# Ledger of designs, part 12: VHH binders against F-box protein At4g00755

Target 1, 377 residues: F-box protein At4g00755, of Arabidopsis thaliana (Mouse-ear cress) (q8lg03)
Amino acid sequence: MDFVNNLDTDTSLSILSCLDDPSDIVRASAVSRSWRQFVVKYSLSKNLCLKLFHQLSNVDHIIETSNDRNGESSEAGSSSLMDTRLLEKEHRAFALLARGCMSSPIESCIADAIRASSTDNYPVESILNTLEKRDRIGRTPSYWSSTGQHKTTVPESLLYKLIGDLCLITEVSIHPFQAYFQRGHPIYSSHYVRFRLGHEKDNSPHYNNSQDKKGEPGKSSIESNYVWTYTSQEFSMAQENRLQSFQLPEPVLCIGGYLLVEFLGRVQTQEMDGQYYICVSHVKVEGRSLAKSFRVENVDDNGKFGLKVLSYNDPKKMEEMDAEAGQDMDAEAGQSQLRNLEQLLNLLHRHPLDVVDYVWPDESDDEYAESEDEAEP

## First folded at step 4 (VHH)

Design A14 (from d6 with V98D S101R G102S S103G; framework vhh_enristomig)
Fold by ESMFold2-Fast, scan of step 4:
Structure A14 (fold): chain B 377 residues (1-377), chain A 119 residues (1-119)
Amino acid sequence: as target 1 above (377 residues)
Amino acid sequence: EVQLLESGGGEVQPGGSLRLSCAASGFTFSTYDISWYRQAPGKQREWVSTITSSGSTNYAESVKGRFTISRDNAKNTLYLQMSSLRAEDTAVYYCARDKYRSGYYFDYWGQGTLVTVKP
């Protein structure tokens, strides 16, 4: 028999609250009408999600856009009926969230490169070069380079947009750049790397609507446009020409879909000028993207947001459909190939001066560089 | 007005030699580090050699022992003596003034001079 009908509410809730597997909660909701109503009434799917990821307490409201939802059937003025509909909506959304977080495939999660804290010889040595797993295009080196510094303590950062607004991040990998074309083949890296995850500030220009070129040095501070809700430990970087993987101690749910990579402690000077540089050939992020099922809308200054449900279909099944159509993977591969071709054509341009920006430094940059260089002490 | 004007490029056979010159004007040449860079079709611009204001010289590994950088401060002129030229030395060669001593950030570049090494 159905124990939900035979035990008191407190006892039944205690038993069902011990279900730590989203599949068990889904199975419980399918046992009988009484079990389903109990799971919905006591928000077991939502409570499991909050237990796994406390950040989900910041869901302000849920928006359903899928035809999987049954049509609006009644204008019943009962607050009790409206509360029941809200609880049912929450159950559907949070059950899908739990399933996505636990069972979505682990994949590459970078959608785009946004900007770097500084860039030397833009556009040749831009952050865009880090999107591909290579240190050269044919015989031409491919890497991002910071500008030079005399101080070892000046940090650098790289900003990325992740696939979708809701991503569970497990690992970040960094490949330092070895300058095989310079004497001694120096590796321009940092002593430590640190990761931040977050979202755009309310009323900030959306990166897709920005008039700024992607990978171009920013006109405004990264800090002025983004809120960082997670900051990792400082991971030690080995001074080696290899892809180095940094596994987060626990998977981190990123709401808003932005990643900042910070490089701390400069280690390598350039022989010709004696200045410290940080160079990276590749950045890779692995995790579970929930982009096929969810979007995040209107993240406010308090971190509250709207959770938009796009589909209640199995994320794995949606991915099979995309793989069969070749849409997401072919589009990503096509965009990567077009980006590679654009970068190569810029480097191969018939007029070399068109490939590299020869810009006179601003007055403020001149003052800063002269102070740092101590050209005539 | 700051100007850098390269000359001395041309066609040469493998194993041949060329001397490039860079005439500087509009600034105190003797106080600046000056570099040679080159860019070949299909390749990124690469550093070739630097001579400091004090006369210290540095070379990229690919040209070391074959190229010699020098300067004449009285004539405001930079030189690159190239010997044992190879097909891979085919490039446009640029004279560059390094304002910040960054090795990659230059405030003035010359127009370039083409060196073609043909068998």
Scores: ipSAE 0.000, ipTM 0.136, lowest interface PAE 20.1, mean pLDDT 75

Design A15 (from d6 with V98L K99R Y105L; framework vhh_enristomig)
Fold by ESMFold2-Fast, scan of step 4:
Formats: structure tokens, sequence, C-alpha cells
Structure A15 (fold): chain B 377 residues (1-377), chain A 119 residues (1-119)
């Protein structure tokens, strides 16, 4: 029975607002012209998205690449036709966004390592080492190290760029580093880890955000260049040599595509200098990237942004298009090649012929085992 | 190209003082732990002092209270202020960049500077 035509607006809106699956709202819009007009007129797809992800209230305008008329739809015209076009555009964009958030496959979401709060022995112990699931390359350790600190309360952080400007994050995994080359094989970790998601600050000088080399310690404070819109709880870190996964209580929509990992409470001192260090061998982020369907433009200091729609294609069709593009473009292989080159440059920075191993006299008979991952061609 | 260049060595009488310098180039000096080592004729190389990237210092028992290690990150230079020098301090002094924190593996060494304490 067509209740949209037979009930008052408040009753019909109440019934249709009970739909909790974004796909059901889209299907409802296909039932009849009256149902479609009602779904569009009362912004049901947008309202459902706002209930699920309140930060989407910060969408200032929507840009459609396939029919972008360069401001026709952003005109402040008070005609009913202009209002209808805006509502139709919002319906299309938010319906696609809801499907992306609910149905896109969970994948690895780190695009790049940006900087650390501090780095010991740069570039050998840089954040770049955390991008690969390993703690060594042949006989050479692979990890990020903070600089030493005598106070346990000084935090450290690692900053990453996520794949795409819109990403629904579900899980962050951290592998602490165990120094197998030191006596006692200490694990240089923290008591707690906390995650922040956010975006670059608007109106920052462009050179302040791009002047730092990949993995190089920043010359500007991380806090001065980024706005954090989400902060997680503090998760306890087990003092164990394993990949530890931290599931967020609810999936978090990241607008702007930046993740900060904060390490809180220093645990382990280095015997040689008595200072506390924090070291990490691997960081992994799992989530649903919306990079294939959306871009975020012009995030201002109040969090308002432009939502750019790249394609309304079915997610499966987009996956097929990516497979075809991968055959021709090989963009991910290019990024992997760049990481391998940067790791190779870190290794070449070490002069093997100048490496001298000196054991303190009291421990000359006590040596740690060499890496079991010694590679042979 | 990574380089470490020591200077400031020479001949001194017992009880005298010398200041050694190590000029670093080709890497981000401020982020590395740097050590002083010495080797006397016919003896094994021994560690003298380390300064971490954060400025924390440690000393061999034989030099505590007599030597002071310091760094100037703006000048990419490491220093060793030596006082109350003894005949046993006669050695070639080397500046060394640590390859790994908390180990004794070094990836770069200087050419050394000779300190002779003549009786």
Amino acid sequence: as target 1 above (377 residues)
Amino acid sequence: EVQLLESGGGEVQPGGSLRLSCAASGFTFSTYDISWYRQAPGKQREWVSTITSSGSTNYAESVKGRFTISRDNAKNTLYLQMSSLRAEDTAVYYCARLRYSGSYLFDYWGQGTLVTVKP
C-alpha cells in the first residue's frame, strides 16, 4: 500500500526514517515517483549519513565531476528548480557515500609516512621503516626510534597519510621493536597508545607542509599544521614482540586523510645511556577507503569542506576498473619501488667497511645472536 | 659523503688540558649518538664517552670527572674537553657515529687525532 500518498508528511517521514540500511532508502526511491520525490525532498539519505557520521554536517558544497557546471548548482537562486537540483545532487552523493562506508572492502589504508615527533640516527631509524611488515632487512635491523629521554612522561608520535581524503578506519596495528642485538633483548615500547584522525590546517603556508623530506624530522610542530577531529581512548600496549591490533570501538570516518599515532608512558631504558627510548618496527591501518568515489577539497579551520564526487559507478565496477588501471598504470608498484629505494638509500648510508663492533670489556664473552633472517641469494 | 674529522690533539704535560673537536658532514648530525674512542699504541681500542642526540652523556670510569663531552648541533661539531691529563691518556682519539642505539656497532669513524702526554 502506497502510504506516502495516503498519510500525512510527519507519519510518512517517521516510517521511512526507520530504515537503517542506506541501500533500503535508495530502493525506496525506486518504488514510485511519489516515493522518490519524498526521499529527495526530505533528504533521507543525507539525514541517515548525518546520524551515522555527524562530521558530514561539515559538507559545505558538493561537486560532481560528470555534470559540474562550475557554480550553477551553488548559485543562491531561490527558485524551486535550483532547490530541487541541490536536493537531487545531495541525494546522489550521500547515497553513494553511505554505500561506500557500509559495503566497501576493508583494506590497508596507509599511503605514506610523513614524520615523527623525533628520530634517533636519521635516516637509518626513520618512520619509513614502519611501512613494511619486518623488523630487519637481512642482518640489518629495521625500525623507527625516538630520541632518548630521561622523563617517562614525554610522548612521541608518528604521522601518516591515509589512502584518500575520506577513509572509514576500523583498526590500527602496532608492532613494537625488540632490540635483538642488545644484551637482554629489550622491547622499547610505551605503556599506552592513542590514535588521532584529522586534516591539514587551512591557510598554512604551503612550504611549511611540503618542506620536510619523507620521514625527516619536521622543522614545525605537528600541532601547528594539523587539526585533530577524532581522538581515541588510550589502549594498553603489551610488552611483547608481536603485532598488536587495536580495534576502534566504532568505525571512524576520517575527513582529510591523516593519522597520528601517539605513544604514552616510556617503559624501557637503554643500558648504555640510561635514557628511555620508544621504537616501532611496523604500523598497519585497516579501513574502507573512499578514494575511488570521493575527494575532499578546501578543508577550512572550522572543518567545512567541499565533497567532490568522482564517479557514481557500482563498487564492483570500480574494483574492475582498478584492476584494468593496475595493468596499465602500476601506481602501487611505483609507490612500493619508491619505498624500496628509500630503504636502500638508508642501507647505503652505512659504510659496511667502516663498521666496527666493540664489546665492553666486562661482557666480551657475552654476545647476542645474529639475525635469523640473514638472506642468501 | 659522510665524514668525521677530528682536530685539537697535540703534546701536553701531565696535569694539562686539551680540547678535541670532531667536525661532521654529510648527515643530520643532531639526530645521531656520537662517541669518543681512543687507542693507545699496542693496546685495544677503548670507549671514552658518548653523547646522545638528546644531550645525555656517559663516561668511562677512567675519565669521569676529568673529561667533558659536548655537542653543538648548529655547527655539526662534537667536543671533548680533557683536563688533568695523565700519561695513560696518551692515545689516538677517534670520533665515531653509532649505527644502532645501545650497541657498540659504528658505521663511520674519523681519521683520529693524536694526544701525547709527555712526562
Scores: ipSAE 0.000, ipTM 0.181, lowest interface PAE 17.3, mean pLDDT 74

Design A16 (framework vhh_enristomig)
Fold by ESMFold2-Fast, scan of step 4:
Parts: C-alpha cells; sequence; structure tokens
Structure A16 (fold): chain B 377 residues (1-377), chain A 122 residues (1-122)
C-alpha cells in the first residue's frame, strides 16, 4: 500500500513517525519519489537521530565539503529553493549518520594519548604507556603512574583523543597495573572509574600543540580546557590484574572526539613511602568511528556545533578500500616499534650501565620479573 | 664531571643527633632525585631515604620518624638530619643519584659518593 498518496498528511506522518530504526526510514525513502519527498519534507531521518542521540539537537548547521553528484555546498539561493535544498541536505547528512551509527564495525577508537592529571617519574611512567597492550618492555615496566597522595579522595584522570570528531562509543576497558617487582605484587588501582566524552573549549590549546608534548604534565587544568557533554555512572573496579571491560548502558555519541577516564577512590599504598598511587598498564576504547564521513566544528561553549560531511560513500565501502590499502599494516607496526625503540634509546642514553641496585631488594618476589624479562623479546 | 661528596659523619652516643651533608657537582642538581644508603660492616647495603626533585620524601621503616631528608637546590646540597640514634644505625652513609626508575621501588643509581662513617657507641 502506497499510503502517502492514499492517506492525509497527518495520518501518513503518524505512521512513519512510529518507525524507530534509521534503516527503516532510509528504506522507506527508497520506495518511491513520493515517499522520499515525504521523508525529506518532515525531516524523519533527522527526527529519528534526535530521538536516539539527543546531543544532535545541538547541530547548528551542516556543511557538505566533498564533491558529490547529489551534494554541493551552496550559500545562496531563493528562499523556497534554499528551504528545499536545506531539507535535502539534512536528509542526506542524517541518513549517512544513521548508517554510520548502525552499520560501521566496532573498532579500537583511541587515536592518541594527550595527558594525565599527574605523572610520577615523567616521562618513563607516562600515559603513552597505556596505548599498548602490555605491562613491560623487556625488563622495564610499562604503565602510567599518578603522583603519590596521602588522601584517598584525590581523583586522577587520563585524557585521550579519539579517532575523528564523531564516534559512537560502546565500551571502555582498563587494565590496572600490578607491580610484579615489589613485595606482595600490589595492584595500584581505584575503587571506581567514570568516563566523560566531549570537546575542547574554543580558547583551549589546540591538539597539534599538545601532540608535540605527548604525555607531558599539563600546567592548565583538564576541566578548564574541555566541555564534557556526557558523564557515565561510576563503575566498580575489581582489584585484579586483568583487562576490565565497562560496557556503557547505551552507546554514546561522542561529539568533539575527547575521552576522559577518571579514577576515584585510591586503594593501594606503596610500602616505601606510605602514599596512595593509581597505575594503569592499558586503556582500550571500542566503538564505531564516523571519521571517514564527518568532522565537527564546535560553535559555542553550550554544545552547539557544525556538522561537516566529508563523503557520502558507504562507510562499509570505505572500510573495504582501507582494508585493501591496509595490506600495508607494516607501517602502523613500524610506528609502534619506533616508539618502543625511542623509549629504549632514552633509557640507554641516560643509563649506559645495567641496573645494580633496587630500593627494596626482595629477591624472592623479583625472581618472576627476571624470568619474564629474560623470556620477553 | 659528576661528583657527590658526603660529610658530617662521626661518633655519637645513643639517643644523640647528627646531620649529614652531600655536596653535588657536575650536573643540574635540582632536576634529580637523590638517595641516602648505608652499609654496616659485614652487612648488605640498605636504603635509608630518597628525596625527589619536587621535594617529596620517602623513608625506610627503620628510620621513619627519626631521620629527615632535605635539599638546598641553591647550594646543590642534600642533607640527612638524624635523631634518636641507635647502635644499629652504625654504618658508612652514602649519597646516590637516582639515574632511572624501573618502576615502583626499583631505581638505578648512576653515581655514588665515597661515604661518611657514622658510629653510635655508648
Amino acid sequence: as target 1 above (377 residues)
Amino acid sequence: EVQLLESGGGEVQPGGSLRLSCAASGFTFSTYAISWYRQAPGKQREWVSTITSSGSTNYAESVKGRFTISRDNAKNTLYLQMSSLRAEDTAVYYCARVGYSYGRGSYYFDYWGQGTLVTVKP
């Protein structure tokens, strides 16, 4: 039944507004030109996206930057033509957004580590160590450490840049650090972890400037330079040496491409100084990146933003093209190896002689560290 | 040329006090953590205290509350104020520069002083 032609506008709108799947609305628009015009006229793709992701109500404007047969950036036109073109543009953009959110594969979404709230023994125990799925490189432990604190209530945080400005985040995973070279093999963790997603404030230091000093302790507060549009519940951390996965109750659309991991409630003191520390060996974020299709430009501090469409090519086809190009996975592996080599070179430059002394020479606990160091490449 | 030179050792009665000094030269003292170690005759070397470049301090349990480590970056000098001294505190005390941390409580010491003898006797 072609009910768009056979029923009044109010009845047709009521029926189509009952569709709660973006794919169903996109399929409806493919049935006929009348259905497509109805979907476009009543902004059904946009309205469904707003129901699923309320943050999209803050879209100030849409810019089409790619040269596409159906998409062209036009700044001028008569009022009637402009209204029609605006609705068509909104339909294309929100339909693409819906496809990306529903159809893109779940992948690792961290692009870079920006900074920590504090870092002990910088640069050795920096946030950069959390990017790799390991707790050691040869005999050298690999983890981020906060500075010591006497109070259990002082929070710590780790700041990451996500792949692209627009990511649908499903899961965050944290691996606490167990000090295998200390007596009792203590796990330096927190009671709770909480996640925030957001963007830089207009006047904050740009990402490029931060990247030149990756992992360096910032002199400006993380809270003062970023706007957090999402804050999760506090998740309980098990005091165990394993990667712990925290599934968000609903997938969250990150607008602006920044993730803050907050650690709340210190648990473990260090025997040497009696101070509380928080240490992490690995952080992983899983979600659907829309980086190949979209960019975001933040307009104000109240969450309004411009949505830039880069390409209307199917995200799955772009992934297939990347998979064919990604036959050169050696380049990314080489970059990881280069980072490892730079860490080892810095160690060698400062310390041309082998380790001769430990502050706490407890040989019975160190036996496992030595065996693992000798076995590790 | 990096050098660490300890001074201030001597003989003291049980319950007495003594202040050790370590004069550093040949490097930017203010950017390094510096430790005090001690070694009694016939025993292994024992860590006593560390002070970081930021001034954070750590102590071995055996000296906690009795010894105070401090630094004067303008004078490139490290201090150890020792009080309530006991017979078991008798040792040669060494100043050592922390070159690298291999992790929590695991430090490589790249330069050591010559030592200063502390004798606690009745």
Scores: ipSAE 0.000, ipTM 0.255, lowest interface PAE 11.7, mean pLDDT 74

Design A18 (framework vhh_enristomig)
Fold by ESMFold2-Fast, scan of step 4:
Structure A18 (fold): chain B 377 residues (1-377), chain A 119 residues (1-119)
Amino acid sequence: as target 1 above (377 residues)
Amino acid sequence: EVQLLESGGGEVQPGGSLRLSCAASGFTFSTYAISWYRQAPGKQREWVSTIYSGGRTNYAESVKGRFTISRDNAKNTLYLQMSSLRAEDTAVYYCARVSYSGSYYFDYWGQGTLVTVKP
């Protein structure tokens, strides 16, 4: 029975406030008109989302696009109707957000590699190598390498763009690189890894990136161009040649679509130069991307933002529609193919492919001196 | 057979100078980069300096400005000129041939020469 009609407001609110899963509030709003109006009136979807994801307390405003914005504009006439429309707008946005956070499939969430804090032998040993699940291309090792350092305390970082501006991140996985071709098969890793999630200081997606080559060590500091709204604890890295998965203690809502992976405490020196390096063959991020439904417009450097709703269609239905049209699948295939081509072209650009040169031969060549010439200042 | 033979080690006072030599044979010396490494008792082996086939040099931060690496290709000999020596420079010093093909690994090592900086 519809108890909202049969119980006082305090009793009904008490019962519905026992719902601790946002999806349960969404289901409750579908039971009847009276249940929906109660959920809307008392902002239950919004209030629960704020409890689960404290960053949502920084929502400055909600923007609905397309037909919803047109409908809103046509009904701007009355103050009481405007209050009702605002509550309905909030309910729609936060109900969709709750559905996305709880029901969207877990997927790979990295869209692009942006840059590293440093790169040895750029572009051959660039961050772009970490996008694919491999440690070699034919006989050539594939990994990102920092520049060498004498001090163990100098950190390194890798910066990634996530799929969409709003992503619920559950897990980050790092595969440290083992130099199987060096004496002792050293693993160039760090003692700890830490994750930050945030946004560009400017709301223009390409503003900072347009000045830098993709994967190139930039002239501007990563820290000066980005605002980090979440910082994880330091996770211990096992010194092993395997993909290591770091599950976040609670899923974290990334607002702005950027992930920084920080490597702390250098472990392994290279015999040739006695310097500490950090090398990574693969980085994988898993979570729920809300890119089909939402965008974020950052308002200030204190985490305030506008939530833009693109579509109220179920993300699973949108995915099915995209798959049928072949657009999303084609885009992913095209991006992977372009990344593989970029990696191959970078290798060819820096050193012509020759079987004798890229096999560990008895005859000597001067490949390491060429690497020295290419070192970044 | 490839051989590397270090010489010139000995006892020296703090602030003193010493020159180490490494005589190479069995390969075309001029085409290889050669490095100096050192190992103090109870400590891990530490890279000191490298000189590349083209004459470019690189140094560990701890020795930069105090040590100078050089080579004489006509004599197949590598040198390490050490100045402003400190107690922490006490170690066995090794000459090593750098392997090519992008690997920072060493295929041949010398037997070492002992440098002792007196208290």
Scores: ipSAE 0.000, ipTM 0.169, lowest interface PAE 15.6, mean pLDDT 74

Design A19 (framework vhh_enristomig)
Fold by ESMFold2-Fast, scan of step 4:
Structure A19 (fold): chain B 377 residues (1-377), chain A 119 residues (1-119)
Amino acid sequence: as target 1 above (377 residues)
Amino acid sequence: EVQLLESGGGEVQPGGSLRLSCAASGFTFSYYAISWYRQAPGKQREWVSTIRSSGSTNYAESVKGRFTISRDNAKNTLYLQMSSLRAEDTAVYYCARVTYSGSYYFDYWGQGTLVTVKP
C-alpha cells in the first residue's frame, strides 16, 4: 500500500515522523520517487537529528568536500532548484550524522590533555598521567595532583580535547588516586564531580596553540578561553579506590570538542601538612566520535557553526541495521496509525542498505522522472 | 646517580641564624619536591619543611614563621634559612628527595649536617 499517494500530507508526515532510525528514513527514500521527494521536501532526516540532539539546531550551513564553490550565489539558477539542492544536501548530511550518532561504535574519546587548574610538582604530577589506565609505572606512582589548599570549597578542574569537533558523549569515568605509599592509604578525591562540554572562544586565534605546553597549568582562567554549552549535574564521588563511571542521563553531543572535569568539595588532608589535595590517576571518556566524517567550522559566540562533511565513505564495513529501538508515537495515535507504521516498517526492512543509500538516493520506480528531476550538473 | 649533599651547619647562640644548603645532582632537580628533616639526640626523626616543584612550601608548626625553605633550580640547590634559633632546634638536618609532595615515600636522603644551638 502506497499511503503517501493515498493519504493527505499531514497524515503522511505524522506516520513518517514516527520513524526513529535513520536507516528507516533512508529506506523510505528508496521505496519510490514520490517517497524520496517527500523525505527530502519535509526534511525528515534533519528533523530526526534535531529531535534526538537539540544542539544540531545550531548548524548554520553545510559544506561538502567535493563542493568547489564556497559562498556560491544561486542567482544563475532557479530559486526552486537551489532550494531543492539545499534540501538534498541537508538530507545527505543529516542522514549520515544521525547514523554516526546512533550506530557508530562506542569508543574512548579523549584525544589529548590540555591543562589543569593547578598542578603540584609539575610536570611529574601532571594531567598527562590521567590519560593511561594505571596508578603506577613500575614502582613510581602515576597521577595528577592539585596544589594544596586549606579551604574545602576551592574547586579544581581538568581540561581535555576530545577526538574530533563532534563527539557524542555517553559516559565519563574517574579513578581517584589512593596514596598506597602513605600511612593509612588516604584517597585524595572530592565529594562531587561535574562535567562541562563546549568549544574554544570565538575570535581567539589559537589560544591553545603549540606555544602552550601539553599538560602545563593554565596561565589564566579556563572560563576566559572557552564557552561551555553543556553542564551536567553534580555526581557524588564514592571515596573508594576504583574506576567510577558516571553515565550521562542522555547522550550529549559536544560541538567544538572540549571537556572540563570539575572537582567540588575537598575531602582528604595530607597528614604531613594538613592541606587538602585532589588527586586522580585516570580519566576515561566514552562516546561516539564523528571525526572521520565531520568537522566543525567557525563556532560563533551564539553557538552557530558550519558543518563540514569530510567523507561519505563508511570507514567500517556496512551492515544492515534493524529497527529494534522503541517507537514513540503520539499519545493520541489510534490503532489505524499504529497499523500503518507497522506496514511501513515491514516494507522498509526488505531493503538492504549501504553507505551510498544513506547519502544518495537508491533505485526509483520511475526511472524517467528520476533522471530528469535528479539531474546533477 | 642521585646525590644530595647538605652543608651550612654549625654552632650558634640562641636567637641566632643559619642557612643550610642541599646540593643535588644526578636528576632533574626542578621536577621534584625536596624536604628538610631533622633528628635531635635521643629522639626520632621529624619533618621540618617541604618545597614543591611549583614553589609551594609547607612547614612544621614548631618552625613556622622562623624557618624559610627555598630553591634555586638553576644551581640545583635547596636552602633552609633558619632564624630565632632555640635549643630545641639542635639536631642533624637531612635533605630528602620526595617523589610525592611531603609524603612518606622518599627516594634518597643526604648525609646530614649538624646544627647545635648552645646557650
Scores: ipSAE 0.000, ipTM 0.207, lowest interface PAE 16.9, mean pLDDT 74

Design A2 (framework vhh_enristomig)
Fold by ESMFold2-Fast, scan of step 4:
Structure A2 (fold): chain B 377 residues (1-377), chain A 117 residues (1-117)
Amino acid sequence: as target 1 above (377 residues)
Amino acid sequence: EVQLLESGGGEVQPGGSLRLSCAASGFTFSTYDISWYRQAPGKQREWVSTITSSGSTNYAESVKGRFTISRDNAKNTLYLQMSSLRAEDTAVYYCARVSYRYYFDYWGQGTLVTVKP
């Protein structure tokens, strides 16, 4: 039974609007010409996207990368035909967007480290050290450190560029740094961590056009260059030497591709100076990057933006093909090797290779063991 | 070569005072934070005090109000003025140069302070 042809518009909309899977809406559009026209005419794919992510109401216009032929524009004098073409364009773009948000594989989403609110002993203790899953390079510790503070209430932050301008973020993971070379093996962490997602301000220079070194302490406030459209809850940070994962209560669509990690409530003083420090050895972000299908253009001060479609190929299939070709794996290995070399060169410039970590000769691991009998890694 | 040489240790009675000195050479003393540490027999090495390159001072809770750290950049010398000394203050006292958070790059040989009744 073709109920779209036999029911009133309101009843048909009520039934079809119960489809909350973008694949089901696409399949519905394939049932018949009447179903397709109904899906297109009543913007069901766009309405599903708006229902999933209210920020998508800020799509001002859609731009398709086109090898357009003259035949489509030759009838542009018809208002009815122009309206139909616009609705079909919206249907294609939002159907792809909904599918990407719900069906793309979860992957690592950090493209680059931009800056920290402060950095002690730059560049040795820079944010760049957080990109790799390690706390040491040979015998030398690898971590980001804030500058010291006497007050527990002074926050610190780390700024990252995400892969692509549209990224659905599901989880952020933080590995606090334990100073295994200091007496008592202190963990320099915060009581809470909070995440913000957003974009560059309309009047700010892009980070890739900056002449500043990556991870270099900023000459201008983060607030002056970015707009935060999402702010998470404050998550409690366990005072433990492990990668701690913070799952967002619902996946968050980041428009613009920037993540701020904010550390709140200092916990650990350094014995030698009595100041509070926050140190991090690794930051990982997991989500669904839509970089292969979409770009964002001209985000204005009101959050309005242009959605540019790069490809209508299945983003999941494209990602699987890239992984099978080994291109992403080779690129990740290459970038990791380059970051390792850059960090080593920075260490060599700050410290001679003959400088060794100081380990307290009289330190007792039993004396500094945790109060609970937990297995150490 | 960087060197730190402590002096001024000795025997003192409870309630007495003593002034330790640390003579630094081989580096620009004024640009470094310098710390005093101590180690009592059979105990772990304990931080006592730090003075920053800017002159800010910090003290372990056990010595607050009794010990005063100071520096003379013209003489490349670090001082620790100790007053109201207790039996618990008996230790070898070391000065150490703070290079980076994860590295104390140079230590002195130490000077013995003995608080005897």
Scores: ipSAE 0.014, ipTM 0.390, lowest interface PAE 7.4, mean pLDDT 77

Design A20 (framework vhh_enristomig)
Fold by ESMFold2-Fast, scan of step 4:
Structure A20 (fold): chain B 377 residues (1-377), chain A 119 residues (1-119)
Amino acid sequence: as target 1 above (377 residues)
Amino acid sequence: EVQLLESGGGEVQPGGSLRLSCAASGFTFSSYYISWYRQAPGKQREWVSTITSGGKTNYAESVKGRFTISRDNAKNTLYLQMSSLRAEDTAVYYCARVLYSGTYYFDYWGQGTLVTVKP
């Protein structure tokens, strides 16, 4: 017996609508059959999700995977039975989604590098170099470089595929490249960086098809294949050789799984050709991936999409099982090593082995170069 | 011993043309990016053009459309075809081996060949 049956509908709804934590709504639905039916009937889990992320109003249908089930009888009973089944389905999906957004672990969210707006000396200076936390392999520099420009206003961009179709992104980090082997150790960066999150346009080539051109310079506008549903502010980039972290003002739910990093305002010319370059050694994205629980299908021109539920198992429990097996760590190490080998082989294919053992002679014609600076404490 | 030897410089009138050559020896020429630089009297060296091992070319804005860089890997020779020459093109032209293409770092330079465009 529960007290919900002893209150009118308006009073009960007012009380339950005051619950702000998704876990509290799930717990309320466990108190009794009447409470569960009330939570389902008035779509409390769905309404909470919409309160947290307004774009979730664009879910037009929910698909549940039943590969481990004997099967389900439809059948078409009364209209009320069909409506009840839909409400139960929505309750399950949105309750899982709310929990995922609130409690999934923070992790690295880049799955792959797709392309850059331009690339100097492709494939040696490709976007693929930004996937690893380094600015060199042995004595050989590792970075992405734009092509040279004489105008400061020409923007550049880097396009990435995120882990899964639903990611709650909290932070993007950029490491500008410092040319430690050039006189004056110039940093080829931009004044500002801006981030966009979005999805592929309808009827565009899908992620797998796009991989045929991974790391290659753009032959068509990025705008021709993607829709950007979120655009950040312009963050000021410090002209420093360090990984710079840009925390988004609030976590952003990315539906579709694509990130664009835009570099605005060129800063540094190369002495030898007088042209402006933008170079980056590393890009990192952190957030909560919902890939183990959800996929997104058929995002249309109105932003409507299908939400596919892959599993109702606790993501934390699945993560703990994976961690105990050690499978994720082995996979990450293997992928990193494979990328290192591929990039090194591409470099060696274009240049003889002696350039891999490069050592900067440190000889400078700078008339102001002095070694007599002693920082005495 | 790595060597780069420039030739083809000379005196020419404004609007004229010259073809510079750089003969390379002592390394696998086809595997390296090679650049042309120039230095006018009293000025710093400036980059003119680079050709990659794959044959891609880049040019300084001041010479774009007037100069053409090319290579003959069978002869281990780099060329710079210069047309529509101006007084500002007067300089000693140097051939340089790019140690690593992404950085424009040079480990070997030639002795240069003088190009004089009449005032």
Scores: ipSAE 0.000, ipTM 0.246, lowest interface PAE 12.1, mean pLDDT 75

